# VHH binders against 8-oxo-dGDP phosphatase NUDT18 (nudt18): the designs that were tried, part 2

Target 1, 325 residues: 8-oxo-dGDP phosphatase NUDT18 (nudt18), of Danio rerio (Zebrafish) (Brachydanio rerio) (q568q0)
Amino acid sequence: MDSQSSILEENLEKILRGEGLEFDSVAEQVDPVTLRKNVCYIVGAVIFNSKEEVLMVQEAKRECYGRWYLPAGRMEECESILEALQREVREEAGIDCQPITLLLVQEQGPRWVRFIFLAEETGGSLKTTAEADDESLQAHWWDRKSPLPLRAHDILSLIDAGLKYRRNPWFPVTQPVDFPCHVVCQRLFLTFISSRADADDRLWLLMSNNNTSHHPRLPIVVSFRTYISKAVSKLIEDCMPSSYISVHIRGILGVQHNGRIPGKTDGICFNTLVLLENTEEGAEIGSPPSLETDCYRWQEVTNQGLKAKIIERIKDGSVLPFQSL

## First folded at step 1 (VHH)

Design a2 (framework vhh_8k46_1)
Fold by ESMFold2-Fast, scan of step 1:
Structure a2 (fold): chain B 325 residues (1-325), chain A 125 residues (1-125)
Amino acid sequence: as target 1 above (325 residues)
Amino acid sequence: AVQLQASGGGFVQPGGSLRLSCAASGRTFSEYAMGWFRQAPGKEREFVSAITWSGGSTYYADSVKGRFTISRDNSKNTVYLQMNSLRAEDTATYYCAADTYGSDYYEWLESYDYWGQGTQVTVSS
């Protein structure tokens, strides 16, 4: 028995359950991310009542005054992602809520990230015009059919995603894990699947060779002055520059963040599921692409149950969606 | 693509005033948030002020609040920075920038994807 393989399998199962993992120190040249200086996080809530009406708030902000939107706002110092969500919904709509799941993570330029939740009402009272303040003018339940002047139409797809998830969940409940992180980074499930007509699928993961840990580690990529999606592509280009490879970010398996410690925990770690496809015409597909570096290696996943779980997540798209805007 | 041309810099005594202009080329100026940033020799580029696409909201660094006023004219594709009560510490190259991402973090340099060449402001007695 290989103790390192056992530890890897335990770690892979933790990530598949949406749990956080400890990691080795990040590169020293990357300064910690800090809210209001070099990173912006937005939280938003899709909340339905028993009639499938969606919670809407009327904007008090000058640039969108009087228009309607989902409860949403910037994450503040010294709060977790869930605390930010609950605060925004309470301040803008008067409602207490609990998250059901993350529905979507979006990036809009470097280090600007939006977390959209499906959540449920647990208490409070719907904000009225008599309670209007700088956070919002009022809130109400929208039937999604009556005319309502929206701040922006991007929320229509978010509402639809929430409805689809409520009726037929296609990925597991995914919640942020309270785990400190100093930078915006990704832990990569960078996968290659080999399929042959007369054999079961084989699965490989890219593993790091050059960390200081004595245990097997998945690659960590820091999104320093780059988009989250571009950081993945750059690693692949650095490892496999001569390969005809398509890169597919399938989605997010987990989110690690703890904003409660001031100044040094505004960072975030995404456990990111990535699929590589060989696009070379006439290529004999049986092995993952050759690496032009000794910093990484391909590791075959030979545990049948774990392999099946990972391949199922990839093929079914059973992963929290991620979008670059 | 957006091109930004900053102008209006020059030499001024402490307590004086200058108005900077940033002319944008392109059809989508009225859709962008606009910002002013400055950089003194040997220092990092810092936020000064920002204005939303409509002109409905403005933001200022604490060091310039009450002294500087940002405004825009969407019909002329131009953003302005009126600088009053200038101090020696305001000496810098001033850059205008466009945020086409629509971020809510107007103070963050990386939110801005198009930048002007800059205009030099020197406040000296």
Scores: ipSAE 0.000, ipTM 0.235, lowest interface PAE 12.8, mean pLDDT 82

Design a3 (framework vhh_8k46_1)
Fold by ESMFold2-Fast, scan of step 1:
Structure a3 (fold): chain B 325 residues (1-325), chain A 126 residues (1-126)
Amino acid sequence: as target 1 above (325 residues)
Amino acid sequence: AVQLQASGGGFVQPGGSLRLSCAASGFTFDDYAMGWFRQAPGKEREFVSAISSSGGYTYYADSVKGRFTISRDNSKNTVYLQMNSLRAEDTATYYCAKEYDSYYGEYDLPSAFDYWGQGTQVTVSS
């Protein structure tokens, strides 16, 4: 009957379903990110036809002229991630598409993020050489076997990921949800699991002790002058530096973005699943590491259904992949 | 259309200094990393330096580290290369380049860049 506990459990269930939560203000003094000033978002599409041929676009740009790549490009002002995806595919390939799921999120440095989607064709007409313009020369369906001069070979692993997901999904459909954010940040499901042969697994989440909120809150880590992955590791070092643990970003549970007000909503919030593991396995610790700060506390997850869902996501890797390049 | 106008090259004695400029137009300059590459006669084009879109991160080839400084002025759509303690082996045509719109990360590769300036000749000799 603890209303705070019930609110926390409902919020955790919402995030596990890929839904969004209102973004709380961050305590750190960071400037809002602004598209075209200090943040760059790239969208790319993996689209298959009924023959498992993949949609390819022939580059019109001078340095890669005539080479082939996935439909991809930079997000523009006043658009959502999904709007950017649909625009790029329409401009470069001539077809309309709908996302099936995010396949992969990659970072290539501070505030620079690439979103790769598995998507399906819903209409339009494949772009021909007669329609060549500054966006692309043409599009075609590639059998993945015939010789084709590629702009870069990084897309081969993206195509493979799309095929694997299409045949056997290993994580739930994950789509961006419309929630404004002014910074690039992560809301952390930072987990510690205690496993003993004589008892059920126990699960803890790191919770914020921030006095600016009346409800239990997951930690928010802001990317500032550093990589998203580095920001999580820094938080762990700051709150438990004496612990012999490793930090693993398991993946992304959700992506929150709006993008429609330039300079005010160009940020992104990732709901991120993180596992802390003992660096030496033997006997598991019955409790999580002691914190060396009052800014955070450990909260045990005692709801058996919720605990089981979170542990399953962690152990099976049933989470949208995140990759630091 | 994208245009990159490189300037500031010339003749200089060993130990001297030059400042190269690259004026950009036809794209949103502050969205893109910019790079400098050079090519000496009979050699392939080699990486010199790169700067992130914000100017917050800079990259240098080992051969120029500590001697060259890359900078940018986003209000002027210009990237600069300050070259100090010049050596005979720095003699080359210097090219500025704009980052690909869907590629980011490995700025020491020419394939990371989709447009190139016309070049400016730097000659270091007695």
Scores: ipSAE 0.000, ipTM 0.199, lowest interface PAE 13.0, mean pLDDT 82

Design a4 (framework vhh_8k46_1)
Fold by ESMFold2-Fast, scan of step 1:
Structure a4 (fold): chain B 325 residues (1-325), chain A 126 residues (1-126)
Amino acid sequence: as target 1 above (325 residues)
Amino acid sequence: AVQLQASGGGFVQPGGSLRLSCAASGFTFSSYAMGWFRQAPGKEREFVSAISGSGDYTYYADSVKGRFTISRDNSKNTVYLQMNSLRAEDTATYYCAAGTEYDWYGDLTEYEYDYWGQGTQVTVSS
C-alpha cells in the first residue's frame, strides 16, 4: 500500500470521528485573526434537567433588564471554546456544566461565529436574586409552557434543537478539539457521488495539489473577509463553472480551536462536509465536474468501508448543522 | 457623504462626569448600530460601548460597566455616552462609529464598523 494513500485514509477517518488534524498551510497569505479586534465568538448553552425544563438566566443589562435568555456570552482571550462555555454558565446561572455536544454553529458577517451546545448540569447551585450582579439577576428552570418575558425569541429554535437531539440524536457527538489555528478557515471534505441502479455508488474527494506537502491534503479556504459559506462557493467558482454545479453544504464534521495564545491561536478551522451535483447538460453521470485549474484534483475513494461511511453521513444529513444569519 | 461628529470631551477630575455626543448625517441612522471606542497614547483602540439601531440592546466593556451608559435619539440622529465616576485610566480620545446592523440579539455590533468620527479628547486628572 502507498504510504501517502494510507495517511490520507487515516486522516479522513479522524475527521469523520470529529477529531482534528494539524494546521499545515493555506494557499493565501492572510494576517492572523485576533479575538476582540477583528473576530468575535459567542457561546451559548441549552441545558435540561430531568423534567426537560431548560436553564434560563434573567438579564441584568438596562435595555433588556428582567428579560430571560439562555446562558450565553462572548469568548475571552486565552480560553478555549469549552472553557468559555463553562465560565459563562457558571457566571450567569451559578451551575457547573459539561458539554454533551455542539448543536449548531451560526455565522453572521465575515467575523462573527456562535457555538450552541447541548450541555448537562454537573454541580454548583442556581443563582438566586440575593446573588444578582452585572452578569445576571438570577437563574431558573423554565417549563417551556408558562409565560416568560424573553430577551429575544431566536432561542426557541435552539431549545427545540436541543430537545430533538436529546430524544433522537441525528449526528455523532461533536466537540471542539484543541488544535491551534491563526485564521478562520475551512478544511473541505468536498464530495461528488455517482449513483447507478446497476452498480455500487462511487465517491470522489477534491484534493489539493500542493507540491510541498508530505502527505495528500484536503483543500483549505480562508474566510476572514467573507462569510464561511461564501468561501466554499468562491472556491467552486474559481475551479469549475458555477452554472453547471449545485453546491450543498451538509454541515460541520469538526471544529478546531485553541485560543490560548492571543493573536496567534485565535483562529478556527472547520472541517466542512460539502456535496457537489453536476447539472451540466450531457455530462457523464459517472464522472465528477471538470476542473479549470491545476491547483486541485479529483481523488476517487476506493476503500469500501470509508466510502460507505462518507456516503451515509451525506445521505442521512448526519452532520452538525451550520446556519448563515 | 457620511459624517460623524463627536463632541463633549474635556478636562474632569477623578470621580467627575462627562456626556459625549455623536451627531450623524449621510445615512439612515436607525438602520445602523452605533459604538464608542477609545484610544490612549501609545495604546491600541479599544471598545467602550455599543447600541443597536433600535436602541433595544446595549453592550459595555467590563472596565466601564456600571459607570457608563450609552443611549441614542433616532429623531436627532445622535448617540450619547454618559460617563460617571471617571478614573485616570479613562483618559483617551473617544471615537464614535457606525456599523451595518448585523445584530438580531445585539452580540455583534461592537466589532464591525463602517464609518468613524474624528474623536473627542477626555482627560481625567487631578
Scores: ipSAE 0.000, ipTM 0.175, lowest interface PAE 13.5, mean pLDDT 82

Design a5 (framework vhh_7aqx_2)
Fold by ESMFold2-Fast, scan of step 1:
Structure a5 (fold): chain B 325 residues (1-325), chain A 126 residues (1-126)
Amino acid sequence: as target 1 above (325 residues)
Amino acid sequence: QVQLQESGGGLVQAGGSLRLSCTTSGFTFGDYAFSWFRQAPGEEREFVGAISWSGGSTDYADSVKGRFTISRDNAKNTFYLQMNSLKTEDTAVYYCAAERYSDYGDWYSAEEYDYWGQGTQVTVSS
C-alpha cells in the first residue's frame, strides 16, 4: 500500500526477528532507573560441554555455603547484559563463554528480572578450590545424575529447557540488542484473534494514537521498576476495564539495553507479545474489546504473510518464554 | 576478617524508643547494602528494613513503616535502626546483615545476604 503501511510492516518484521527499534520519548517524564539503587537485573548461564554435562558453581555465600547452582549474579554499572553474563561466568567458574540465545526471562516484580542464557564455552579453565573467593568456591561439570547438593531445585527446569533448545529449538535465537533506555518499559504486540468457522483468522493489534509521528506506533508502557506483568495488566485495566477478557503474556520478542552510562542507560525495553482471549462471557464477540480511551485504537493486520507469521508465533509458542514468579 | 556487631538492644517500655547500631569491619563499607531482620522465638527470621549501597533507597516491612528508620554512616562504617513507638510485638532478636552490590529488590530474602551479625535482644514490655 502506501509508504506508512510499508514502514509499519517492516518495523513489525524487525521486532519479530528480535531486532531493536527506536522508541518515542514517551517515557521522558519518568526519572531514570539506576542499577544498585532501584532496579536489580540478574544474569544466569546454562552451559553444556560435549558430553551434555552442565556447568555448576559452588556457592560461597553464608546462607547457601557449599551448595551448587548455575553461574549467576547481578549486573553491575557500566556493562551490557552480555558483558554481565561473561563476567559472572568468568568470576564464578573460570570459563570464557559466548551466548547462544536468551532461554528465559523471569520476573519477581518489582524485586528483580533475571535473564537466563544458553551459552557455550570458548576458553578459560575451571575454577578450583585454590582459587576460592567471595564469588564462588569452585566449578564442576555435572552429569545431572550424580547426587549434588543444590542451593535450590528451580534450576533443574532451566537445565531441561537448555537441553530442549539445544536439541530442537522452538523459538528463534534472541539476543539483547544495543539501544539505550533510561526506564524499564515494554513495546507491546497486544493481539486479539477473531476466529470464524468458515474463514481465516483475523488479527488485531493495539496501536498508539500519538500525534507526534507520521506513522502508527505500538504502545510503550513504563513498568514500575522490573514489574513487567503488572504494567501490562494496568494498561488493560486503563483501556478496557469493562471487558471480559483474559490476558496472556506469550513471551518476549526482543530485549533492548545498553547499560554503559550509569543512571542514563540502565533501563530496558522489552518487545512483548501479549494475547487477549475472550472469557466465556465474551466468547460471542468476534471483534476486539471496545476501548474506553482515545489514546489507543485497534488496527487489523491485513497483510496475509505478516498476519500468518504473528499468529504462528502466538499459537506455536515460538517466542522467548517469560515467567512471572 | 569480616565482622558485623550489633549494639543498642535492651529492655524498653511500650511507646518508647531504641537505636540499634551495626558496626562493621573487614570489607569496603560503601560496596554493601544493609538490612535489619528480626526473629521471635519459634518464628522465621523476618525482614525489618533495608538501605541500598548508595544510600539513595530504603524500604521497610509494613508492620514497622513510619515507626522505624534505617540509616548509614560511611565515615564510621556503621549503620543504624532508629525504633520509635515500640510495641510488645516488636520483641525479638534483631540481626544486622550485609550484601555486596545489593540493589533494590534483593533485600527481602535472608539467603541473599553475605554477612550476618550475631544478634541483639530487644524486649518491649507492656
Scores: ipSAE 0.000, ipTM 0.182, lowest interface PAE 14.1, mean pLDDT 83

Design a6 (framework vhh_7aqx_2)
Fold by ESMFold2-Fast, scan of step 1:
Structure a6 (fold): chain B 325 residues (1-325), chain A 125 residues (1-125)
Amino acid sequence: as target 1 above (325 residues)
Amino acid sequence: QVQLQESGGGLVQAGGSLRLSCTTSGRTFSDYAFSWFRQAPGEEREFVGAISGSGGSTDYADSVKGRFTISRDNAKNTFYLQMNSLKTEDTAVYYCAASDYPYEYYDTESYYDYWGQGTQVTVSS
């Protein structure tokens, strides 16, 4: 038990630092995901110069020709998320960049995911109209005030998020890490907090009851056709179908991907932080919801430092934002 | 479930124009992204053009850019391929396709869940 508790605490600390974990197994078996066949990943960059002007590119595509947007594009086979970001910025804007952090992950189900980064310029030169091609017509630094015909106004909130993070970060630097995955899935920090005026907060995590595993593990849920957020709801429905509960996806603690394996898989694992509240009248105060399955158990986090870190991330919303569109 | 049916194929002389239609039945038309593919005798099926669910973005194969235009009419549950300046190498069976993911288009067959039966286009001389 001591050994298992120590390994669990080490793995929880690792995830909180944005690191990845190897997979023992997944809850469901589904066909592998592969770019261009059954999944599409988009990367986009918010880059500021020293004047807080934002990098913009002029669209070359027919339907949005001449309109301006953030550097963005589709991930290709045999590249990581970070490699895709750097390639798109170089091809569309002429600029070399390094990511500072993920700012936002958006989804339209597991077949379409968009990764928005805050990044910084490290070299290159702005693409000019003399260099216009199918990728873009040109790039420039926008003061965010002068009139500029935008392809779409959704980027205004992305620019604002980047500026806010740049001035006062509200979550730790979060970047994709290199761990192979064959499906789109989530490793869940499914949490319950008991708060009393006269006692310290208590914290529980939902854990898998796998008798063949040598180590305790967090639940893994797979998405293929449904929204990534729906997989969380399905797990809750499966293990506590009679509970009156409120589910809050707080955000993402980490992203695992390795697209460098040619002709294999382009899966992604999100380490997802979820807060569960029991809203049933007369429910037991200070205890997590009752489970109607032997597949999972509640595990109390008794390490005081680790407990404090997790509760703080939840209460402050100190996690990478995640949106279903 | 959505059903697709092509129409408008036929014989046309090189340099001429032809308009293909794809009529859909099923749930909300705007919930789908649409594409045209073609297959010449003895060749693999190739991408021609695509349009997103909102109609806000289109893409075309390099061989047809500037000559072909894809469009949609949500009120008629129909999308179109306007083919101008036709060449003998445009001779093929043309297929329409639909994807349940309206926010993006794809140039790969496996992204499309629904397919029409095809319509023959023959360009002479």
Scores: ipSAE 0.000, ipTM 0.296, lowest interface PAE 10.9, mean pLDDT 82

Design a7 (framework vhh_7b2m_4)
Fold by ESMFold2-Fast, scan of step 1:
Structure a7 (fold): chain B 325 residues (1-325), chain A 125 residues (1-125)
Amino acid sequence: as target 1 above (325 residues)
Amino acid sequence: EVQLVESGGGLVQAGGSLRLSCAASGSIFSIYAVGWYRQAPGKQRVVVASITSGGSTKYSNSVKGRFTISRDNAKNTVYLQMNSLKPEDTAVYYCAAVTYEYDDWGSEYTYFDYWGQGTQVTVSS
């Protein structure tokens, strides 16, 4: 029990630091995802100069010709998420960049995912109209005040998020880490907090009962034809259908991907922080909801330091935002 | 391969309602989103509304509040409910589908892989 507890605590600490764990769970027979066939990943960059002007590119595409947008584009085969980001910024804006952090992960399912980064300029030269090509017509630093015809207004909230993070970060730096995966899935940090007026908060995690593993494991859910968020809700409904509970995705603790490894590795694993709240009228229940399956169990987090860290991340929303469009 | 078949067009008086249907067949699981476009006489084809496989919807400003796009997943059919119709809504309405190979779906403009034949909507004054 002791050795299993220490392994679990080490793995939880790794996830909280934005590190990855090897994908070792094959619960269901699902077809691998493949870029350009049944999954699409978009990367986008929010980059500010020293004056807090934001990098914009002028569209060369026929339907939005001449309109301005953030540097953004599709991830290609055999590249990492960060490599895709750096390539798109170089192709569209002419500059070299380094990521500071992920700002937002958006899904518009099934299996369309956009990664928005806050990044900084490290070199290159701003693309001019003399360099116009199919990727973009030119790039410019926008003061966010002057009139500028935008391709779409969805980026305004992304720019604002970048400014907010740049001035006062509210979650830790979160970068994709290199771990291959063949499906779009989530490793769930699924939490239940039991609170009483006369006692300290208690924290519970949902754990997988896979008999092929000697280590305590967090649940993994695979997205299939539905939103990533819907897959979490369906798991909860299947495990505890009689419970008066609501499911809240607090955000993403980490992103695991390595498309550079040969084979079926176009998948992504999100380490997802989920809060389960009791919606039953009356006093808080002292224990988590009863499970109607042997596939999972509740495990209390008794390590005081680890418990405090997890509860703080939940209460403060100190986690990479995730949005379903 | 995806095929789209439209129905439900016709002649209606201003203030009336019509419901257009777009039935999809073929490689349905490859479809990311379905949209409605329209083309009025002497004008370019423009987007009206779209719906993703996950149910997210977008509307052009000219129809927002009057038109509703919805889907019946069991029938692989997308509907456009058109209420409070105006003479300016007179156009040929096209159903279009985009597959996961399109990389720019999150923007206001779209490229669609597959198109229906179109259905005429005429609103009399």
Scores: ipSAE 0.000, ipTM 0.219, lowest interface PAE 12.4, mean pLDDT 82

Design a8 (framework vhh_7b2m_4)
Fold by ESMFold2-Fast, scan of step 1:
Structure a8 (fold): chain B 325 residues (1-325), chain A 125 residues (1-125)
Amino acid sequence: as target 1 above (325 residues)
Amino acid sequence: EVQLVESGGGLVQAGGSLRLSCAASGFTFSDYAVGWYRQAPGKQRVVVASITSGGDTKYSNSVKGRFTISRDNAKNTVYLQMNSLKPEDTAVYYCARVEYTYSEYGDTYTYYDYWGQGTQVTVSS
């Protein structure tokens, strides 16, 4: 019975579909993250009506009073990412919504992560000036052309991303899934592709050699006190020659979080797709980079269907975008 | 069309002073925060100081007590007064229009949407 290979392939398929896996142990012990202390999560919504007008809210906050922005706000303790999104849209715009997909994950330093969703209106009533409160003054559908004093222009690229996805989706629907995590971390699809003119493409994944699990597992890197992107670079620097390697973070395959459980569950696990290229002078074309540690190994993906899916996602950039600001 | 134009750079001796100016056009200057960045030879660009539309200021630890940022909304200009200059202050200084986001802790995370071309500051020992 080929149970270990079957389990690995099943888990890889789950991650490619945007589903979650139970949180594995991290390589380094790190203190749990806590909302209001050492991490801040922002949720924001891009919502269009049938005319492709975008939902905007007028700010009530002193520092940006009267200016317009997308419905957005901070996650609270003991709520899911989707609960935070629906609460913020309801509080600021008066409408009920359902997420269609994550559009973008952004980071700013070690403590700030923003989740931008494409969502649709499912009910409620658009907030009027008679309903003005501390959350917002009112909400309107903006034609994206009429003059409107914006709180910040960063949302213009977010609106564009929503329009692009709405018209021609380039990655599969990606939604947060409910899996508890105590740190901000990444499970890495760290890939190497070998291409020869006379043969099919071959694919390798970097795998952990940790004997604490009965299942083959992908590497997990913790991002606490560092950029999410920097944690990937550090792992590669620790196990491979960094001066001869080109690293491409392609994007996010999935987001795991369950803040509804009381206690130390404010963490997030991202399933991250990474392409590694060996640029070393004299390196054999088609060989993955040599490892300087016994903690990891290269595992070839021999299942033809699974291999084709992973290579396609990489080459097409068919993954949820991720940006460091 | 949004433009930021820096001026006032030059050569000064250690312990000297310079005042940089950034002239803004193409937008309602009084509505935006503005900041100063610098890039030293062989190093990455780093923040120096910023000022909000309301006049609140923020400084990097390396320049606190020596540099002062200010603005004149009537002239659409932001200034950086640099005192007690050190050789390590040698850099190209850039003006940027800034966008602000807020964290739960009251910290501000800054985005830069427009940059000037820069002005060279050289501090001799």
Scores: ipSAE 0.000, ipTM 0.158, lowest interface PAE 13.2, mean pLDDT 82

Design a9 (framework vhh_7b2m_4)
Fold by ESMFold2-Fast, scan of step 1:
Structure a9 (fold): chain B 325 residues (1-325), chain A 123 residues (1-123)
Amino acid sequence: as target 1 above (325 residues)
Amino acid sequence: EVQLVESGGGLVQAGGSLRLSCAASGSIFSDNAVGWYRQAPGKQRVVVASITYGGSTKYSNSVKGRFTISRDNAKNTVYLQMNSLKPEDTAVYYCAAEIGYDEYWSDYGYDYWGQGTQVTVSS
């Protein structure tokens, strides 16, 4: 016989492992996002050879003709994120690849999202100038030091992130999982930690009270006409309009996407780890902030193993990075 | 949501000029770029020019030096000044607001499209 608490704990463990949960109903007035109309997803690959040279492609597009960049491009209709990555690398660089992990998710609101992967070469042949087409002129391995005319310098930090992860991973392997979603949204691990000198840390999660399946649920926030990060802050302001509280997105625990039914599954659900901190200087943290709504409640995590795992991920920063541009 | 309406198209003689306007009802988000695309009969829709909210501009090679894109943020309006028009500039011109910035934009990544305005250049 499972209790409501047992079901919640099972679902939290799934998300912490980078697995997905079926997408729940969202607020009834949000239209589905659609690729090429109101959402744009970019995939990019950081791939190193045995010499730690990075895979680069020479641009064929008129606006950046002859300049070099990471293999990257826009997600197409009827693709998963991983399918888009493998297609872009093959079209632009001629090689087959397997993703090792997501390295970074970036947003430029509204509704522009870039997924950067660390990946490895698994086959194919490096694209030569004899194979030049509209996708790219050629590919080569860059030593990261020789002069190379870059399309843009934004990729230098992406390459550095890949090297850092390759040498010393600081978060678990995180891969997109195949779960359909029709909006860009976040399922929030919105956490509050109570710390006292004389006791173990206590952990609280914000939970939804509107539970159509009779199971405890994490809050879902939809990113509509705004940055993903701003949607989280708006929820906090609506639930606890207290000054002296800061909201910190620690990172992403998981990415859910399908994309195989255009106009129906072009959305993304991020499982997002958020820390709520008291910003009042010298304040003692005994309990989470009072809520000015019946839509949510604070739920203490009393399972010692689960509590320890969540607190550790927060304190060590062991989460896929997320960046607003 | 942003609604875009194009105007200013028409018939003009080769070597003439036209000024297209793209008016946004509501607000173009502060981070949105706006681009002009065109589609000639029997051809694919192609990019012409783009402008960021801050005023940085990009042009396709076919129009560089002849067309000028500009914006009036107070009026939520983007303009395309077309000079030295050629018969090959004949197309339906579309305004599109970009979801995010991409300095090297393609056919995709625009949030909203207008209905288009016809430009016909006679020889």
Scores: ipSAE 0.000, ipTM 0.199, lowest interface PAE 12.5, mean pLDDT 81

